VH-VL binders against q8ixk2r445to577. Designs and how they scored, part 24

Target 1, 133 residues: q8ixk2r445to577
Amino acid sequence: FFGMLQNKGLTDYCFDYNPPDENQIVGHQVILYLCHGMGQNQFFEYTSQKEIRYNTHQPEGCIAVEAGMDTLIMHLCEETAPENQKFILQEDGSLFHEQSKKCVQAARKESSDSFVPLLRDCTNSDHQKWFFK

## First folded at step 12 (VH-VL)

Design xj7
Fold by ESMFold2, fold request of step 13:
Structure xj7 (fold): chain C 133 residues (1-133), chain A 120 residues (1-120), chain B 107 residues (1-107)
Amino acid sequence: as target 1 above (133 residues)
Amino acid sequence: EVTLKESGPALVKPTQTLTLTCTFSGFSLSTHGVGVGWIRQPPGKALEWLANIYWRDHKYYNPSLKNRLTISKDTSKNQVVLTMTNMDPVDTATYYCARIPYGDYYFDYWGQGTMVTVSS
Amino acid sequence: DIQMTQSPSSLSASVGDRVTITCLASQDISNFLAWYQQKPGKAPKLLIYDASSLESGVPSRFSGSGSGTDYTLTISSLQPEDFATYYCQQHDNRPLTFGGGTKVEIK
């Protein structure tokens, strides 16, 4: 799949990656932002290795969750996908992180009006359902 | 300041089609990533969700009423329109429109409501 | 569909009392729960979203808590303007569903 990865429960919000240095794309957090499809920030590929790739420019980034963390962070993609970069996009739209056994949920940053994808215990929440368009 | 106001007929005969208009100000369905929903409340009873519409025209309907409801918007007039077909006395209720923030499913600003009575 | 069971259906209280209202969901709703206040003849007013987040302008005497299927609205010291009917609503899944309401009446 390639396109904008949208949340079901937070209508019209998409995965978005906007690193402060366009030539240093690793180490920053993925966010949620209103879907717009302009520029390169909202286009991702779901690969046969179960990666979510930011590959509209070089070097390619792959979304990861570091051990003990719940935030989605950009890492460099590797020839063989590391376990912390593997997500299963299920038929019901849930996005399961294999290593942690948790699901990606649209979540509000604490006292802010900003949203991010975070790992949470898996439920049937619409806020844990994602689709490409 | 965010405001919403419902307008439409107070009396409807059984089998007729109800058309309600929500006119709002203080936000837009073209630039802010929000939605508008419709909720009804029969006299002395609980609230029942009817339909939502969002800025990019995503529409969701209560499945129990899906074949009777149509929701649409006119962004240039700041209006949302709900049409409900084949009205029945059990549909007698106060009808509210309300704003939905962030594309979510809860309602942060409500109109005053309009009472619709369905009788012969 | 997620059924919301609200209790009690009514209660009587005095100004200054601590009031607790309970909402039970038929499945885990991941803290996606809102509370509304409705005075007679008026539209509902949002108090709380995401189970415990206070809407802007809502007094701090209102608080929400709970997780999973069980949620609670608490008014720590009831004021004269708080006599109303309170509704919970899950905002976790479509279709959107409301509790039956709790009337808070003056003793």
Scores: ipSAE 0.650, ipTM 0.888, lowest interface PAE 1.7, mean pLDDT 91
Fold by OpenDDE, look of step 12:
Structure xj7 (fold): chain C 133 residues (1-133), chain A 120 residues (1-120), chain B 107 residues (1-107)
Amino acid sequence: as target 1 above (133 residues)
Amino acid sequence: EVTLKESGPALVKPTQTLTLTCTFSGFSLSTHGVGVGWIRQPPGKALEWLANIYWRDHKYYNPSLKNRLTISKDTSKNQVVLTMTNMDPVDTATYYCARIPYGDYYFDYWGQGTMVTVSS
Amino acid sequence: DIQMTQSPSSLSASVGDRVTITCLASQDISNFLAWYQQKPGKAPKLLIYDASSLESGVPSRFSGSGSGTDYTLTISSLQPEDFATYYCQQHDNRPLTFGGGTKVEIK
């Protein structure tokens, strides 16, 4: 699966990553933003290694969850996907993080008009449903 | 200032189609994250969600009524229209349109509502 | 569909009283819960969203709390203008659903 990763609950919002430097793509938080499909900021791929890849160009970026965190941070992809980069996109649309055993949920950030994907206990929330478009 | 106002017939006969128009100001459906929804309330009863429409024409309906409902927008006129077919006395209610922020599901600004009575 | 059950359906209180209204969801709604105030002949007014976020312009005596399936609206000190009917609404899943309402009356 590839393309825009869109949330069901938060209407027309997608995974979005905009690194400050295009040549240094790691270390920043993945956010949610209006789905527009412009550039590479909203292009993601779910791989056979259970990675969510941001960039198909070298070096490739993969979404990771750092220890003790509930945010999604961009790391470099590795030959063998590390445990903190493994996700299961279920048939029901839930995005399950294997290591934390939590689900990715669209959530409001500190600002009322900003949103981010966060790890939360798995529920049947539409905000935890995702699909590629 | 955000305002919404419902307009349409106060009386509808059974089996006829209800057409309601929501005219709003203070915001635009060309702005991302903005939506408009319809909610109804029978006299002395609770609220029931009917349908939502968003800036990119995403439409959502109450499944129990979706076969009877059609929602549309005219962004240039700042209007949202709801049609409901095969009206029945049980559909007698005050009908509200309301604004939805940020692609969400709650309503932060409401119209005053328009009472619709279905009677022969 | 998610059923929202409010309790009590009605209550009597005096000015200055602490009032608590409960909303129970039939499933975990992940804090996506809104509260509205409605006065007779008027449209509902948004008070709280996301379970505990106070809408702009709403007095601080209103507060929301809860998690999972159980949520509460609290009025710390009831004012004369607070006598009304209150509704909860889950904004987690479609179809959107409201509670049955709680009428706060003068004792």
Scores: ipSAE 0.884, ipTM 0.949, lowest interface PAE 0.6, mean pLDDT 95
Fold by ESMFold2, fold request of step 13:
Structure xj7 (fold): chain C 133 residues (1-133), chain A 120 residues (1-120), chain B 107 residues (1-107)
Amino acid sequence: as target 1 above (133 residues)
Amino acid sequence: EVTLKESGPALVKPTQTLTLTCTFSGFSLSTHGVGVGWIRQPPGKALEWLANIYWRDHKYYNPSLKNRLTISKDTSKNQVVLTMTNMDPVDTATYYCARIPYGDYYFDYWGQGTMVTVSS
Amino acid sequence: DIQMTQSPSSLSASVGDRVTITCLASQDISNFLAWYQQKPGKAPKLLIYDASSLESGVPSRFSGSGSGTDYTLTISSLQPEDFATYYCQQHDNRPLTFGGGTKVEIK
């Protein structure tokens, strides 16, 4: 799949990546932002290797989760996807991170008006359901 | 200051179509992030969700109402309209419109409500 | 559909008492739970969203807690203006569903 990765339970919110340095895309957190499709920040590819790839930029980034963390961080893609970069997009829309056995959920960032995708125990929540548009 | 106000008929005969208008101020459905929903409350009973509409025209309906509901918006007038077909005495209730923040499913500001009685 | 069960259906308490209202969901709702206060003849008012986040302008004597399927609204020191019916509402899944309400009467 390719396009904007949208949340079901947080209507019109999409994965968004906006690193402060456009020449250094590694190491920053993926966020959720209102879907707009303008620029390159909200376009991702779900690959046959189960990657969520930020490929509107060179070199391409792949979403990863570091051991013991619940945040989604941009890493460089590799020829063979490492386990921490593999996500299973299920038929019901859940986005499962196989290595951690957790699901991606739309969550409010602390006490702010900002939202981020975080790993949480898997439930049937609409906030854990995702689709490309 | 966020306000919402419901308007429509107080009395409807069985089988008729109810049309309710929510007029609001202090926010807009022409810019990002919010929605308006409708909830009803029969006298002395609990709240029941009816429908939501969001700023980009995403719409969700309570499936238990068997496609009797239509929700629409007129952003230039700051209005949301709910129609409910084939009214029945069991639909007698106070009808509320309410604001939905952030594309979520909860309601942060409510109108005063309008009582609709369905009787022949 | 997620069924929301509130208990008790009613209670009486004195000014200054700690009041606890329980809401049980038929499945894990991932802390997506709101609480509303409704005074007689008035519209509901949002108190809490996301299980424990207090809405702006709501007195700090109100708090929410819980996880999974079990959620609680607490009023730490009941005031005369807290006479009302309280509703929980899951905002986890469509269709949106409310609890049956808890009527709080001040002795």
Scores: ipSAE 0.710, ipTM 0.903, lowest interface PAE 1.4, mean pLDDT 92
Fold by ESMFold2, fold request of step 13:
Structure xj7 (fold): chain C 133 residues (1-133), chain A 120 residues (1-120), chain B 107 residues (1-107)
Amino acid sequence: as target 1 above (133 residues)
Amino acid sequence: EVTLKESGPALVKPTQTLTLTCTFSGFSLSTHGVGVGWIRQPPGKALEWLANIYWRDHKYYNPSLKNRLTISKDTSKNQVVLTMTNMDPVDTATYYCARIPYGDYYFDYWGQGTMVTVSS
Amino acid sequence: DIQMTQSPSSLSASVGDRVTITCLASQDISNFLAWYQQKPGKAPKLLIYDASSLESGVPSRFSGSGSGTDYTLTISSLQPEDFATYYCQQHDNRPLTFGGGTKVEIK
């Protein structure tokens, strides 16, 4: 599935990736931003390998969570998806990270007007529900 | 300064349609990721959510009332309109409109409220 | 639908008292809880969002805590203007639901 990955509980907010250097897409955090569809910062592909792929670039990026962390970080995609890059987008819209056994939640970035996706214990929260548009 | 103000009839007869207007200032529903919601409070009772509308026209309704509710906006006038059909004495309440920051589900600024009595 | 149960339904307290109000959700709401203050004849006023985040302009004597299904609003030292009814509201799931309220009265 391809498009803008939107949050149910934070209306009209999408996964967004805007690395400071378009030639160095690795190592920066994915954020949430108002859905706009302008440029290529908000377009992602959910693949049969259970990757969330940022493929508007070469080499392509895949969202990962490093061991012990809760932030979604861009890594390079690999021929075989590493375990830390595998997410299950379930029929109820929950986005489950297999390795950590946690779910992606829309969260306010500490004391700010900004939001980010973070891993949290899985609940039935609308803020843990995601869909492509 | 953010302000909201409700306007509409104070008295409505059973079966009639209620139309309420929320006029606001200090923010806009034309350009930024905010919303406006409607909440009612029967005399001496708890608050009940009715409906939300967001800047890109996303709309959510309380399922227990959704067949009766319509929410819309006129961004050029900074207004949100709620229509509720088939009014009944049980719908007697103070009706509030309130701002929703971001795309979330909580309300940071409230209007003063308008009391609507449904009686024959 | 998520049911929100507040306790106590009312309490009496004196100026200077520490007051604690609880809110129980029927399911885990992931800290998506708001607290409102409402004085008679007035609109509610937002105090707390995201369980513990203090809204701008709200006095620091108000604080929120809790997780999962159990949440608490604390007023560390009651002031005359704090006698009001307090409501919790989950902002986790649609439909949005409020607690039944806790009336804080002067002793």
Scores: ipSAE 0.734, ipTM 0.909, lowest interface PAE 1.2, mean pLDDT 92
Fold by OpenDDE, fold request of step 13:
Structure xj7 (fold): chain C 133 residues (1-133), chain A 120 residues (1-120), chain B 107 residues (1-107)
Amino acid sequence: as target 1 above (133 residues)
Amino acid sequence: EVTLKESGPALVKPTQTLTLTCTFSGFSLSTHGVGVGWIRQPPGKALEWLANIYWRDHKYYNPSLKNRLTISKDTSKNQVVLTMTNMDPVDTATYYCARIPYGDYYFDYWGQGTMVTVSS
Amino acid sequence: DIQMTQSPSSLSASVGDRVTITCLASQDISNFLAWYQQKPGKAPKLLIYDASSLESGVPSRFSGSGSGTDYTLTISSLQPEDFATYYCQQHDNRPLTFGGGTKVEIK
């Protein structure tokens, strides 16, 4: 699967990554933004290693969850996907993080009109369902 | 200032089709993430969601209405239209249109509502 | 569909009173809950979204709390203009559903 990763509950919002420096893509948080399909900031790939790759840049980035965190942070992809970079995109659209045993949920940032994907306990929420387009 | 206003017939006969128009100002359905929804309220009863439409023509309907609903938009006219087929006296209610922000499912601005009575 | 059970259906209170209204969802709605105020013959007015986020222009005496399936609207000090019917609405899953309403009347 590849393309824009859209949320079901938050209509027309997609995974978005726009690093301040195109030559240093690691270490920043993945956000949700209006789906526009322009540029390369909203194109991701779900791989056979269960990675969500940001492969429009070299070296390629992979979404990871750092210890004790609920945010999605861009790391470098590795030859063998580390445990903190493994996700299961399930048939019902839920995006499950194997290591934390939590689901990725669209959420509003506190006191803002901005949105981010966060790890939360898995529920039947439409905000925890995702699809590629 | 955001405003919405519903218009349509006040009286509909059973089995006929209801057509309601929502005309709004202060915002545009050309704005990404913005939507408009329809909600109805029978006299003295609670609110019931009917349908939503968003800027990219995403449409959602309440499945309990058995595919009786059609929602559409005319962005250039700042209008949203709702049609409801096979009307029944039980569909008598005040019908509201309301704005949806940020691709969400709640309603931050509402029209004054229009009363629709279904009767022979 | 998610059922929203609102309680109480009605209550009597005086100006200055602390008022609490509860909403119970049939499943976890992940804090995606809105509260509305409706006065007779008028359209609903948004008070709170995302369970605890106060809509712009709404007085600070209104607050929302809760998690999972249980949510609460609180009016810290009831004002004369607050006598109305209040509704909760889950904005997590389609179809969107509302509570049965709570009428706040003058004691």
Scores: ipSAE 0.921, ipTM 0.960, lowest interface PAE 0.5, mean pLDDT 96

Design xj7
Fold by OpenDDE, fold request of step 13:
Structure xj7 (fold): chain C 133 residues (1-133), chain A 120 residues (1-120), chain B 107 residues (1-107)
Amino acid sequence: as target 1 above (133 residues)
Amino acid sequence: EVTLKESGPALVKPTQTLTLTCTFSGFSLSTHGVGVGWIRQPPGKALEWLANIYWRDHKYYNPSLKNRLTISKDTSKNQVVLTMTNMDPVDTATYYCARIPYGDYYFDYWGQGTMVTVSS
Amino acid sequence: DIQMTQSPSSLSASVGDRVTITCLASQDISNFLAWYQQKPGKAPKLLIYDASSLESGVPSRFSGSGSGTDYTLTISSLQPEDFATYYCQQHDNRPLTFGGGTKVEIK
């Protein structure tokens, strides 16, 4: 699966990553933004290694969850996907992070009109359901 | 200032089609994160969600009424139209249109509502 | 569909009272819960969204709390203008569903 990764519960919002430096793409948080389909910021790939890969840039980035965190941070992809980069995109659309045993949920940033994907306890929330568009 | 106003017939006969228009100002359905929804409320009863439409023409319907509902928008006119077929006395209610922020599912601004009575 | 059970259906209170209204969802709605105030003959007014986020312009005496399936609207000190019917609404899953309402009446 590849393309824009869109949330069901937050209409027309997609995974978005726009690193400040195109030559240093890691270390920043993945956010949710308008699905615009332009540029490289919203193109992701779900790989056979269970990665959510940001492959429009070289070197390629992979979404990771750092220890103790609930945010999605861009790391470099590795030859063998590390445990903190493994996600299961389930049939019902839920995006499950294997290591934390939590699901990726679209959430509003506090006191803002911006949104981010966060790890939360898995529920039947539409905000935890994702599909590639 | 955000405003919404519902317009349409106050009286509809059974089996007829209801057409309601929501005319709004203070915002545009060209703006990301913006939607308009329809909610109805029978006299003395609770609220029932009917349908949503968003800036990129995403449409959602209450499944219980999906086959009867059609929602559309005219962005240039700042209007959203709801049609509901095969009206029945049980559909008698005040019908509201309301703004939806940020691609969400709650309603932050409401029209005053328009009472629709279904009667022969 | 997610059923929203609101309680009580009605209550009597006096000005200055602390009022608590509860909304129970049939499943975890992940804090995607809104509260509305409706006065007779008027449209609902948004008070709270995301369970605890106060809508702009809403008095601070209104607050929302809860998680999972259980949520609460609190009016810390009831004012004369607060006598109305209040509704909860889950904004987590479609179809969107409302509670049955709670009428706050003058004691």
Scores: ipSAE 0.926, ipTM 0.961, lowest interface PAE 0.5, mean pLDDT 96

## First folded at step 13 (VH-VL)

Design qc13
Fold by OpenDDE, look of step 13:
Structure qc13 (fold): chain C 133 residues (1-133), chain A 120 residues (1-120), chain B 112 residues (1-112)
Amino acid sequence: as target 1 above (133 residues)
Amino acid sequence: EVQLVQSGAEVKKPGSSVKVSCKASGGTFSRWAISWVRQAPGQGLEWMGVIIPYFGTANYAQKFQGRVTITADESTSTAYMELSSLRSEDTAVYYCAKSRYYGRSAFDYWGQGTLVTVSS
Amino acid sequence: NFMLTQPHSVSESPGKTVTISCTRSSGSIAYNYVQWYQQRPGSAPTTVIYEDNQRPSGVPDRFSGSIDSSSNSASLTISGLKTEDEADYYCQSYDSSKKHWVFGGGTKLTVL
């Protein structure tokens, strides 16, 4: 699967990654933003290694969850996907992080009108359902 | 350093078409969004449209939809803007501008501009 | 959609501080970043402020950007004004609903 990764509950919002330096793509947080469908910062790939890959840049980035964190941070992709970069996109649309055993949920950023994907306990909420478009 | 170099001035008749080029250097053309912005004499800046060369996707301001076509050639790192059915009010300096992504990013580099004069 | 409104002109003496406002007609000014561009006579625009308050390399720290949510406006402030600062200044933001960029009408800064 590839393209925009869109949330079901938070209508018209997609995964979005915009590092401040276009030549250094790792270390920043993935956010949610209104879907534009133009690729680039909203283009992702779910791979056979269970990665969510940001592959419009070289080297390619893969979404990771750092220890003790609930945010999605961009790391470099590895030849073998590390455990903290493995996600399962379920048939019901839930996006499950294997290592933390939590689900990715669209959430409001504190003190902001912005939104971010955060790890939360898995529920049946549409805010935890995602699809590629 | 990133540079955008545009084609030279054009003089056109009403009803004709013009195609302006914008050649990029000093960076990765495929990663960028290339926008076109025009400025009529003594007037402000007006966004016309944008292309993402890597994806070949383009979007246009409603005002110009159906009359403007933006394309890109990754092999030559060149973006193009073609405006058809030219009118006198299309007389303006046309700029290409680079942004690092589609949306909230700034136009961090600009071409030198191309004067297009439409007159009978 | 929205519009960005700027004063048509501002003027000040060298060494002084000048502020140029940019007011968004609808939606939150803070939702999308505001950029500022400088255009000297006969030249192409150049970026002086991006992402509300960041300066590109080469832009002096005399230039600063700010956001005021209460007035739904952005501001470009130029301190220690120099003759070389005389130019037109444009604010810009992104309309996420239209997926279009929007420019302000521009402000002519005259250094007296």
Scores: ipSAE 0.837, ipTM 0.937, lowest interface PAE 0.7, mean pLDDT 96
Fold by ESMFold2, look of step 15:
Structure qc13 (fold): chain C 133 residues (1-133), chain A 120 residues (1-120), chain B 112 residues (1-112)
Amino acid sequence: as target 1 above (133 residues)
Amino acid sequence: EVQLVQSGAEVKKPGSSVKVSCKASGGTFSRWAISWVRQAPGQGLEWMGVIIPYFGTANYAQKFQGRVTITADESTSTAYMELSSLRSEDTAVYYCAKSRYYGRSAFDYWGQGTLVTVSS
Amino acid sequence: NFMLTQPHSVSESPGKTVTISCTRSSGSIAYNYVQWYQQRPGSAPTTVIYEDNQRPSGVPDRFSGSIDSSSNSASLTISGLKTEDEADYYCQSYDSSKKHWVFGGGTKLTVL
């Protein structure tokens, strides 16, 4: 799949990545922002290796979760996808992080009115349902 | 480093068209959102539309839909705004401005402005 | 379809603090970042606040921005007012339904 990765429960919010410097894409958190479809900061690819790839940049970025963390962070893609970069987009729309055995949920960023994708115990919540648009 | 340089002032008659250019340097023109904003004398700023040159398609404010055409030429790093069926109320300074991304980023660089005067 | 409403003008003395409001008529102000621009006579606008409350390099820390979700408004606050701050100020936000940007009507700040 390729396009905007939208949340079902948090209506009109999409995965968004806007690194502070267009030449330094590694190490920043993926956020949720109102879907607009007009810029490359909301375009992601879901690959056969189960990566969520920020593929409009060279070298390409892949979403990862570091051990013990619940935030989605940009890493460089590797030839063989590391386990912390593997996500299963299931038929019911849930986005399962294989290594942690948790699901991606739309959540309010701590102490703010902004939103981020975070790992949480898997539920049937619409805030854990995602689709490409 | 980043610079936006616009074409010179224009005097036009009602019913004609004007095409203003905006030449970019010092960055990755193809990936920017290039907006056009106008300001009538003594009035506020009015957003007209935007193009991301990489995608080649433009989005326009409803007020200007059907009269404005925004284009980009990547080979010359130049954006253009053409406004047709000119009226006296189209007399304004026309700015190009860039943002890094659509929907989220500020207009961080502005052209110097192009005065378009519509009169008989 | 929404408007951003600013006071037409504000005045304040040097050294004092002024706050310029920017109220969104429909939809939540919190859904999209608010930008603030300063425009001196005869010049193109320049950014003084981006992403609600961030300052570009070179903008003094006496400029600050904030969002109030309960009044559906953004504010630009300028403390320690200087005569050089006399300018027009515009807020700006994004309309997600139309996928375009909207400017506020502008506020003329007079420092006297």
Scores: ipSAE 0.007, ipTM 0.600, lowest interface PAE 8.7, mean pLDDT 87

